VHH binders against q3afa8. Designs and how they scored, part 14

Target 1, 265 residues: q3afa8
Amino acid sequence: MDKASLGIGIFDSGVGGVTVLKELINLLPGENFYYLGDTAHVPYGSKSKEELLILGDAIIRFFLKLGVKMVVFACNTSSAITLPILKERYPVLMEGMLEPLRKNMPAKAKVGVLATEATVKSGLYQKKLMETNKFQEVYMIACPQYVPLIEKGIVSGKEVEEATREYFEPLLKEEVRDVVLGCTHYPFLTETIQKLYPKIQVIDPAAYVAREVYRKLKENKLLGENGGKVQFYVTGDEKSLKNLGSLYLGYNIDRVQKIDLEVIV

## First folded at step 4 (VHH)

Design g30 (framework vhh_7yz9_2)
Fold by ESMFold2-Fast, scan of step 4:
Structure g30 (fold): chain B 265 residues (1-265), chain A 124 residues (1-124)
Amino acid sequence: as target 1 above (265 residues)
Amino acid sequence: QWQLVESGGGLVQAGGSLRLSCTASGSIFSINAMGWYRQTAGNEREWVAFITSGGKTTYADSVKGRFTISRDNAKNTVYLQMNSLKPEDTAVYYCARVTVYYYGSTYTYAFDYWGQGTPVTVSS
C-alpha cells in the first residue's frame, strides 16, 4: 500500500480540536482525516502526566490501527506534557500545538496569551514560549468564562463582548498588540475579538500547526492526493462534537462513531 | 540561546559599595527586560530589581533607595550599583531575563534564564 494514502489522525479531549481540523482541511484537501474526541476523559487539564501518557499512548495505537501517517495533538495539555515522550515511542510523525508556534512566530517584545485557568497556573505554556528567546514579556490571561460560553454556542453578543473587554484591559494597559489563542476553543471567538480590538493581531496556533503538518508531509513525500474524507470518533459523549463541531466546520457531521481505547498500564 | 555572565562580586565592608555586571550573549539583548535576584546563605530567594528594554526600573523594598539597576545596550550589559551595603545583603547575586504574568487584576514578575551567579559578602 502507498503510505501517502494513509490518513492523518487528530485528537483533542473534546470539540475544541475542530478548530485545528478546519485549518488542516483547508490547507490539505487531498488528505483523509480521523478526528478523535476523548470525551470520556475530559478534562485533560486536571490529569497527571502519567495518566495523560497512558491515554495518549492508547490514542496513538488506535490511530495506527486505522492507518495513519501522522498524528496531530490538537490538545494544548497533551502537546506540552506527553508529545515529547510519545514522539520517541512510535515511528509515526507527530505534531502538536506549541512547537510550530514556537519555531515560526516572529520575535515580539510583548505577547499576550489567552488560555484556560489550568494552562495559566501550570506555567508550562509560558516557559515553552520563553525558551525560544523570541519573547521578552509574555502576558498569560486566564479566560474562565470563554469555554463555558463557547460550549453553549454563545460566540458573539453582549456577554462574550463584556468578558472579552475584561480580559483585554490588562493587555491594552501594557500595550500588547500580538495575542495568541492558547486554547483550541478560542478561535470560535475570533470575529468578536477582531470587532472589539481591530488593532490587535490575533494569532491562531492552528494555522502554524497546519503549515508544519504540510511541511513535514511534503519533506517525507507523504502528501495525499485522493482524500477529502473526515471520520469522527468519540470515547464518550458526542453531542458537543455533532452540534458545535458542525457549526464551526460549516457542514453537518454525518456520523460520530463511539470507540473504546485499549489502555496498557 | 542565552548566556549570562555575572561579575563584580566580592568582599566589602558594611556601608561600602559594589557594582555588579551581567553580560549577555546569544539573543538580542536590547529588546529584553533584565533583572537581578539573590539567594542568601540561608537559602532565602529574593527578587532585587529589574529594568525594561525602555529603561523603566522596579526595585524590591529591601534595596529601594540603595541599589540602582541600569543597562548598556551597546555592551549587552546590565548593571547593579549597590550602595550602603548591609550584612543582610550577603548573598549570591544572579542575572536573569524577566517575564511578566497576568492573572485577573494581578501581575506577577518571574525571572528566567539565570546566570551562574556572583557572590557578595558584606562584613560587619
Scores: ipSAE 0.000, ipTM 0.220, lowest interface PAE 10.3, mean pLDDT 83

Design g31 (framework vhh_8h5u_2)
Fold by ESMFold2-Fast, scan of step 4:
Structure g31 (fold): chain B 265 residues (1-265), chain A 127 residues (1-127)
Amino acid sequence: as target 1 above (265 residues)
Amino acid sequence: EVQVVESGGGLVQPGGSLRLSCAASGGSISSGDYYMGWYRQAPGNQHERVAIITSGGSTNYPDSVKGRFTISRDNAKNTGYLQMNSLKSEDTAVYYCAKTYIVTYSPTGEIYRFDYWGQGTQVTVSS
């Protein structure tokens, strides 16, 4: 079968991956996309490496059954922790959040990264950025309240603003002016962040991810021409994807299919 | 920030015609060259590209609408249009307008990036 006609799988633990999906749809309108939100197991940020590998393995096998030429890890936690391992287990092309950001972000004297607790604890995100930018100071801030609030549809208001002030206080003390959104959910909070800190440059990695996906597909002669369809899947609750996902994408997500992951212990 | 607003949707009989409009207001609506595109979402979770027009007027259409739909733009009014003829029940969808800037990521060539999306306008073709 012509592999260029196969789709692209994108996954996240919840609705956050739609920030990456939006950039991919805009850049690659000839592709078919399968989006999976693993909402039965959200949040990923507090899970062990072993649990994340079990879930990631099941997700890749799900996409392979649908027929994909590439899987995009639209989850910073999985990109940091499981992508390096899973890319060695399966022949399908894989891309995540870290390498495209590293390749394309300009050098900065100081950069902040808002991320999940698991991403911060892994040390891999900080290591990856520092390898390219030797003179960068990288300030990793764990934001454990963000994903639960976003998944509940709470993207503005006092609770989000209070959490944001708490997380930004150490960045302000160090005079950090450039802040990377190191979790795909966090772009939902861009308006709140910009309202509170208008002098901070917010950096969303999703555009870099889309560029790198395009590059890999082009180099492997796998670019699709006759696509343009998106199918949405969840393992649990669909409300966040239907409501926040529709808002972020700028169109109504009409149907979301519920699926079960084949977990192997 | 820029606001993009679609209009011209409605209920039409099979074989009928509709003209959709996409108007921009506020902010940087006229800053730089941009592409305009029309996208639709049909019942059943399908999001597909319908038409693209460049700043210079070059157009592209998928086979499903080629020969029936025509995209055009008025650069002075910052408005795009989609003329839809010979409408079929399968054309029933919410239609979205997008503004796209060409972003060249050297050395990989020209890459199309959409910056702004409208809220959509409903088109229903009743049989």
Scores: ipSAE 0.000, ipTM 0.077, lowest interface PAE 23.8, mean pLDDT 80

Design g32 (framework vhh_8h5u_2)
Fold by ESMFold2-Fast, scan of step 4:
Structure g32 (fold): chain B 265 residues (1-265), chain A 127 residues (1-127)
Amino acid sequence: as target 1 above (265 residues)
Amino acid sequence: EVQVVESGGGLVQPGGSLRLSCAASGGSISSGDYYMGWYRQAPGNQHERVAIITSGGSTNYPDSVKGRFTISRDNAKNTGYLQMNSLKSEDTAVYYCAKTYYVTYSPTGEIYRFDYWGQGTQVTVSS
């Protein structure tokens, strides 16, 4: 009937996707959101394409049962590997982390990208940015200390600052002024990064994702009214989502529902 | 947590040969996913590049050592080598091994930047 009244599903393998959720809530206050952290199957970065497709398929079917008009892949691994395939399988609108940033970021002579080791090793992120012809030099920096610190709730202080100085030293030597947060967890560190390097423009892909979601919903005449609800789900542990998610969103996540994914092997 | 350790330096007569080794340990580096280089620094001089090898095995040398030095790598052992032949007194320097987990991409190709350096190994060429 009225597809505009359906919600928007957002998923990540952990708590990182709340950075995307926050931007979506701010831009689209009339929408209902369903957030799923697939915490039973983290980390996604080491999984096969086949396993990721099985999980992604199950997640989309879960959201469809809840009633969604769009699914947002707030996970860089799923955005790169499974989104291109799954969007052909289901008629629901889908968006991920890479394409909105790639298409809409302004041209820059030099750009830095802070990312996980898996993302740097894949070469996919740097390849996708170079394909735009907007960037002359793309500096990929692996930040293996960041996700473990963030998952422990350590987003400021000496240890984070020392890791940040280490990661930024190469960028400063090359006079890089624009730095992309190439992991959905990294916006948790924006305040610390900006404190240490106030002259560097920190680019959060989540803002581009939210804008692209708005654009697609508007073009398809699917913008919601009278929404404003957010429901949280996990497949495994809920602690990080409840604690770090609440901290990032600025309000208590009072209820997180544990669910089992219906996996078809 | 990546540690780089050089070995194989020493004293050698002009015209002699030495083989330097560079072993990397720690970190989660996939075998073959990084670039390796050798640099040297003599007293009073700025450091200079001696050799570069890519993950795929492509090499580059400055004219001063081309034909005399050969860089190679054993990805299974996470180890790099510098074979130095026909050594001259001008080759006397501290030799450093460097590795990187990232590459700057530009329209003209790859630009290497090294983020892991060893302590260096002394090479002395004299009679």
Scores: ipSAE 0.011, ipTM 0.233, lowest interface PAE 9.1, mean pLDDT 82

Design k01 (framework vhh_nb_b201)
Fold by ESMFold2-Fast, scan of step 4:
Structure k01 (fold): chain B 265 residues (1-265), chain A 124 residues (1-124)
Amino acid sequence: as target 1 above (265 residues)
Amino acid sequence: QVQLQESGGGLVQAGGSLRLSCAASGRTFSSYAMGWYRQAPGKEREFVATISSGGSTYYADSVKGRFTISRDNAKNTVYLQMNSLKPEDTAVYYCAAGPYLFWSGYTEGEFDYWGQGTQVTVSS
């Protein structure tokens, strides 16, 4: 069968990667997608490089068995740590959250990044953005309340608004006008953020990821034409993917298949 | 199917240089990652260097700055340029090919194909 008819694999540790999936479905309606939430091994942010490589390797092998021409790392931790290694390990196209943003975001004197505590503490995201020489100042804001609220389905209201005001206070003080959503969960809060701060330009990396996936498929003559299907998989709990994923995508996720990853230590 | 043949080994004094070559046969060379491993007497086989199909290079800490891996896809050959050789570099050097990158944290079983090896001896 034509390699262009193979699917695209997308993975994250949880439901957050559906924000990337939504952009991909909208831009690439001729493609078939396989979404994997590695919910048995959450959280990824506190894992060692070695553990992340073992999991990432198992996930790539899982997608290859399904038949994919490309794998999208819809996880900021895996995109920074394991993608540079795994892309050299397998002859399948790979893309993550960080490089499309680095390459294609316009230069700014100041940029803010909302991210998990683990991402901020790693220093990798800030370092990678500063390496582009496009940004004079990169202001990292840890948002520990956001993921727990989103996972509970709380994406608007007083509690989210209070947390958002707290997180944006230092950005406003520094006169930051461009803010990157440095966690795949955070686009769930875009409407709340824009309601509170209409003068802030919110930047969702998922749009950059989708455009880079399109460009790579086009350059390699791998664009699909007869797709339009999405299949969902989890390694653990499926409830957040079914409930929050359906809410974000705007349609009911009918089936989620539970699978076991085959790890090689 | 890939067959690998190493050459360029020999005896050299400490501080000297050698260039190893690995000639590959078959249709998969340009899509494969290529690596060099070594095994000293009484020691386990260890990673030395690897080069991806795209040209990205990775080195063991013990050889970084002294060894350079490169490939010539037109000749189906991978090279290991070894400079500033030390007695501790004495080993049989093996060429390896596989669909994925290898480094010191992973097993030899990650590579599909291996050469027969070439002896490098560094005298003090």
Scores: ipSAE 0.000, ipTM 0.102, lowest interface PAE 21.8, mean pLDDT 83

Design k02 (framework vhh_nb_b201)
Fold by ESMFold2-Fast, scan of step 4:
Structure k02 (fold): chain B 265 residues (1-265), chain A 124 residues (1-124)
Amino acid sequence: as target 1 above (265 residues)
Amino acid sequence: QVQLQESGGGLVQAGGSLRLSCAASGRTFSSYAMGWYRQAPGKEREFVATISSGGSTYYADSVKGRFTISRDNAKNTVYLQMNSLKPEDTAVYYCAAGPYIFWSGYTEGEFDYWGQGTQVTVSS
């Protein structure tokens, strides 16, 4: 069997993971991709470890039936909680959001992280970054207004700019120059952030994820040559992923297939 | 791994001053943010002040202009100078250490290490 011809599965609990998908498509044009938004089970941040493992297991089995050589956890919660466990249960390659950034981001005295309230309150993201000894100070900023605005297609204008000024005020006081987008939705705000703060370096974790996926495929001799196809799946409403996913990717998504996960309790 | 020990609490008259100290042990003191929180009788813990590893300071509105936080990295110590004390400042004061986190607000969950607290009583 030519395992290199198998696709790459990407999942998120929502539409935000298409920002990771976009980086993967751009870096790996020879690959075929399957994107799954587990929108029927949002939000993942409030779920137990046991519930997340049941969902994660079902998602991996879904991708294996489609034929994949690698699964990318575009969900920050699953990357932190379930990835370390599931990678031991299945022989398929796996990668998440946090480890590629942690390993490959250059050392900085100060770094800011824009994230959801749930991610900030978990403390896990900050602890994982501090464990590298690359960052002396990590400034976590909760941005509760961002996801609701982005989901409405509002990525520029007065309301987004006012929220951004509020969130960046403490970063400016600390003279932070490097800011990580700690939510898969936030890359859509990069242009607005750069307009307001052109001297701040905005860091998108998706670029690090894509490069790490490339490295893993190359070292395992699994790089594809004849891809370029993307298929979209959702467990909830297909129209939401189709509309917002098209916005994030910069092209029209023709079809989104609704599926049911085979959950084993 | 950091251990924190507060000192300097006591009884003081309204309008008086008091200086709290927090002695830390551990290799990471100079890279850690340090903070002070307080808990008044019958209330939840509230933020008072924090100082980053770089020396930037932040204060709760209720204490701004009256309290000053400072640190001495050579002595592994953080201080809280409390001036113009009010009966409303009566509380157990806790020292905290960890990576500096600021959100839309400050909470006790931001710090990894906590002291046992020191009582401050302000009589009118």
Scores: ipSAE 0.000, ipTM 0.239, lowest interface PAE 13.2, mean pLDDT 83

Design k03 (framework vhh_nb_b201)
Fold by ESMFold2-Fast, scan of step 4:
Structure k03 (fold): chain B 265 residues (1-265), chain A 124 residues (1-124)
Amino acid sequence: as target 1 above (265 residues)
Amino acid sequence: QVQLQESGGGLVQAGGSLRLSCAASGRTFSSYAMGWYRQAPGKEREFVATISSGGSTYYADSVKGRFTISRDNAKNTVYLQMNSLKPEDTAVYYCAAGPYTFWSGYTEGEFDYWGQGTQVTVSS
């Protein structure tokens, strides 16, 4: 069995997962990647655990039909809620957004996390970071304006800067210096954040995810050598992936294949 | 095999700026995390900045807001733009490459390849 020649599946509910994909394709040029945006079922943050498991199970089965040795959950909601369960159902390697960050981020007295309202309200991200005992204080900041602005292609300018100042005000008051981007869309705003707050260390979990994927593949002797291809799939609308995904990746996403997930209730 | 060659060092007065370059040859540059370290006379080598294969950056507290790391994959080059230089920034600056991201000084061993270094001297 030459599993090293199989691809790597990456999924998100939308375009945000391309921030993880970019780190992966640059670190692992010998790999073939399959990217799936489950755009028919956005947003994931408001879905029940049962619904997320049905969708996650269907996504894993889709990737297994394509031929993968590993699946990357580039969705914070699925990483937190469904990954621990789905990894017990399937023999394929799985990795998500939270565990690589938890395992490898250095200890800090204070850390800020920029996240969606759903992620903040769930309490799960904060709980997972605090369980490491690396952080004395974790400041969760809900950023409801960010995803809508990014989806419109607005990643700089007055509107983004005003929203950013509002979100950072409580962090500055507490003298927080390290801020985690707790949503896969947020790396689109890194330049704007650094312009306004040059002394704040912005932490992108995608870099930790890519490093952990590399480590797991190397340890299991599954690193590919003859890859370099990326194939894109969506369940719904492809426009955001084609437009914003191309912008972020630095090359044109010419073809996106629409697929239907085989859900089992 | 990756070979790294630094350039752009020199003598500059306090408050001045310098741009260091590190040219990489050999294997594909774009798949590596790149970093800058420095070593002052009689001191241990210390972390300055790192940039992941995807462009995410991390900086030492002593340089955050003054230094900027960037990369140009088309030219196989990583840069360190150093602004508001202080006498304490005087050191030999080393370029490093590896498959891993770097987030603290104790992970220096994650970089597999190192350049020969370039001297930066900041006069008071």
Scores: ipSAE 0.000, ipTM 0.318, lowest interface PAE 14.0, mean pLDDT 85

Design k04 (framework vhh_nb_b201)
Fold by ESMFold2-Fast, scan of step 4:
Structure k04 (fold): chain B 265 residues (1-265), chain A 124 residues (1-124)
Amino acid sequence: as target 1 above (265 residues)
Amino acid sequence: QVQLQESGGGLVQAGGSLRLSCAASGRTFSSYAMGWYRQAPGKEREFVATISSGGSTYYADSVKGRFTISRDNAKNTVYLQMNSLKPEDTAVYYCAAGPYRFWSGYTEGEFDYWGQGTQVTVSS
């Protein structure tokens, strides 16, 4: 068994994780990818730590059966809550959303973060960025309109532009020039944001995740050479992944396999 | 494997210009992303600019509009044209190379190869 030829598993509770998948495909064309949307159990944000661990454990075991050398937690909730625990239970390499950004983003006097209301209210994202001592000021902006618009396939036009102007107004007032997309759905809006604010550096954590995956694979001598395949899986409804995922990736997702997670209570 | 050698550093007055050059060994240079980083005494190494193998450029906010990165694949060389220099630009400038496109938010860890550095001093 050549471990370097094994695939990379990526999971999210929904379609948002395709933003991470796109960065991984672009950076690592020699790899095979397995994407799992745990759509039967969305949303993850309201689940208990115990429930998230049960689901995360089942997802890792699913990927191990497929044959993976690494699992990417493209879900902010699972990255924060379950990754530190599950990483100790399995020998497979694991990476999440926040630590690659924390380690690798250059120092800035001011940084903005666009995030869900729940993420802003938790205070955890802001605290974790400030703990690096790289950022003097972290401006958290809750964007409650974004996910509903994106889920309807509305990623451009008047409504998105008006919401974006409202969210960026306080950042412009503070002369913030670097803005982190603190939700995996938000890269769907990158073109609209770049059009409205071409002088703002939009920071997609998915780019840091992809680079950290590359570095870990390289350091462990696990980089693949004969890849290029992506296989899609869901536990529940496939519509969002097929429609929004295809929109984001720029090609039609023809086949999505429905699976059941083998949970251990 | 790649070896990098910087040149073109020196002393210049505020408002002046310098052009740094980085010569790379090997004929596979055209497939590499190239970058410039700088380090002032007592400070961490900071990103300045990158250019992808395809020619896309990315700049640190502190140098946008003043510095221009470019490459000449026929000469295996990357350049950093520095205009409107400020005392704050005083640092050792390092050339870096890696096999992949790099974005402005990426760290020095993305680059596999580094030069020895060239000193730039901007007097007030």
Scores: ipSAE 0.000, ipTM 0.109, lowest interface PAE 20.2, mean pLDDT 84

Design k05 (framework vhh_nb_b201)
Fold by ESMFold2-Fast, scan of step 4:
Structure k05 (fold): chain B 265 residues (1-265), chain A 124 residues (1-124)
Amino acid sequence: as target 1 above (265 residues)
Amino acid sequence: QVQLQESGGGLVQAGGSLRLSCAASGRTFSSYAMGWYRQAPGKEREFVATISSGGSTYYADSVKGRFTISRDNAKNTVYLQMNSLKPEDTAVYYCAAGPYQFWSGYTEGEFDYWGQGTQVTVSS
């Protein structure tokens, strides 16, 4: 089997992972992609480590049946909690949201991170960034209004702008110039953020993830040449992926296949 | 092979604006990271801005808030909108293309293809 012809699996708990998918499909046009939104099991942030491992294991087995050479964890919770364990269980290449950013982001005295309340409360994201010794101060900002607005298709306008001003106020006081989008949904708001704060550098981890995927495939001689197909799967509701995902990707997602994960307890 | 052609340079007064364009000839560039670099007389080439294949943007501190990079994949073109121009922005501006993103510092190794450059002169 020519392993270079196998696809790349990408998963998230919802539609947010399409921000990573967009960077990947544009950077790697020779690849075939399988996107899975585990929409039946949202939110992942409230789940136990054991439950996340059961779901993650089932997702990897699903992708292996489709034929993949790499799995991308486009979910911050799974990247932090389950990726370090699951990569030891399967021979397939794996990459997540945190390590490419940690490895490749330049050193900064001050960095802001916009994230969900669950991510901020976990302390894991901040700890992982500080472990690099590249950042003297990491300012975690919880943005509880963002995901609900984005899921409703509200990515611009006064309500988003008011929430954004509220979240950026503490960053401006500290003279933070570099701000990481610490949730895969947040790149949907990039234009609104840039409009309000053009002097702040917005950092999207998805770009780092895509570059690291390219690097690993090239290093392992696994780059594909005859791809260009994307197939979409969900475990639950497909509406957000079809509507918001199509909007973000700039093309219509016509087919979304519903699947049931084969869990082993 | 990718061919890059810059346009839109010229003479402008301090405080003015220019929009540079970079067209990829004979092929699409949707899979490429695109960047702008500049070289002032007697200096080394330096980073200005980059845009990933997915649209993420990064800027040098010296141009942040004044310059905006954007792309139109349907036209195979990347743009650099330059506002509030200063005499110190005088340089030859180069367009670059690579299969991966560049977002900080200066490194030519991340870009595989370069244009011939377009002159920007800002009078005081």
Scores: ipSAE 0.000, ipTM 0.246, lowest interface PAE 16.6, mean pLDDT 84

Design k06 (framework vhh_nb_b201)
Fold by ESMFold2-Fast, scan of step 4:
Structure k06 (fold): chain B 265 residues (1-265), chain A 124 residues (1-124)
Amino acid sequence: as target 1 above (265 residues)
Amino acid sequence: QVQLQESGGGLVQAGGSLRLSCAASGFTFSSYAMGWYRQAPGKEREFVATISSGGSTYYADSVKGRFTISRDNAKNTVYLQMNSLKPEDTAVYYCAAGPYDFWSGYTEGEFDYWGQGTQVTVSS
C-alpha cells in the first residue's frame, strides 16, 4: 500500500477536536480522516498522567489497526502530558496542540492560557511556551467548568458567563491582552468570551496545528490525493459529536461507530 | 495568474458601517489565509484582521469588537464588516492572501499576494 494513501487519525476526549478537524479538512482536501472521541472517559482534565498514558497508547494502537500515516492529538491535555512519551514508542508520525503553537505563534510580552486542570498541574505546557523565549510571562488558568458545560451543549448564557468572569479576573488584573484557548473544546465559547471581553485577542491553536500537519506530510512525501472522507468513532455516547460536532463543522454527521479501546494495564 | 479585487469602499459618517469584499482567483482559495491591511496617508501599512483556511480569526486591538472578517470558500471571497466607524479608520484597505503553511496572522511579510486597494473615508 502506498503510505501516502493512508488516513490521518485525530482524537480528543470528546467533541472539541472537531475544531482541529475543521482546519485539517479545509487545508488537506485530498486526505481521509478518522476522528475518535474518547467519550467513555471524558473528561480527561481530572485524570492522572498514568491513566492518560494508558488511554493514549490504546488510541494509537486503534488508529494503527485502521491504517494511518499520522495521528493528531487534538486534546491539549494529552498533547502536553502523553505525546512526548508516546512519540518515542511508535514509528507513526504524531502531532499535537503544543508544538505548532510554540513554533509559530507571534511573540508577546504577556500571554494567558485557558486550559484543563490536568494541563495546568502538569506544568509542561507553561514550561514549553516559556522555552521559546517569545513570551516573558505565561499565565495558566484552569477552567474545570468549561468541558462539562460544552459536552452538555451549554455554550452560552449565565452559567458560562459567570465561569468566564471568574477565569478572566486574574488575567485582567495582570493586563493580559492575548489569550490562548489551551483546550480544543474552548473555541465553542469564543462568542461568549468576545461578548464579555471584546478587546482580548483570542488565539485558537487549531490553525497552527493544521499548518504543521501539512508541513510534516509534505516533508515526508506523504500528502494524499484521493481522499475527502471523514469517519467518526466514539468509545461512549455519540450525542455531543453528532449534535455539536455537526453544528461546528457545518454539515450533518450521519454515522458514528462505537468502538472499544484495548487498554494494557 | 493570481488576482485579488476589493470592493465596497466609500465615504461614510462616523458611527456608520461599510462591508468590504475581496474576490480572489488564480489559486486554491480554501487553502489560503486571507487578510485585511490598511494604509492611511503618510503612514505605514497596518494589520487589520486575518482569517485562516478553517475560519479562525485574528484582529488588531484598534478594530477588535467593531470589525468582523469572514470568508465564503464557494465564492472565493473574503469580507470585512466594519461597524462603528471612526475618522481614524480612514485609509486605503488592502486584501492579502498568503500560503497557509507560513501564516502568522499578524505579520504582513507572510502574505504573497495583494489587491489594488479600496478607499474608505470616515467623516467626523
Scores: ipSAE 0.000, ipTM 0.264, lowest interface PAE 14.8, mean pLDDT 85

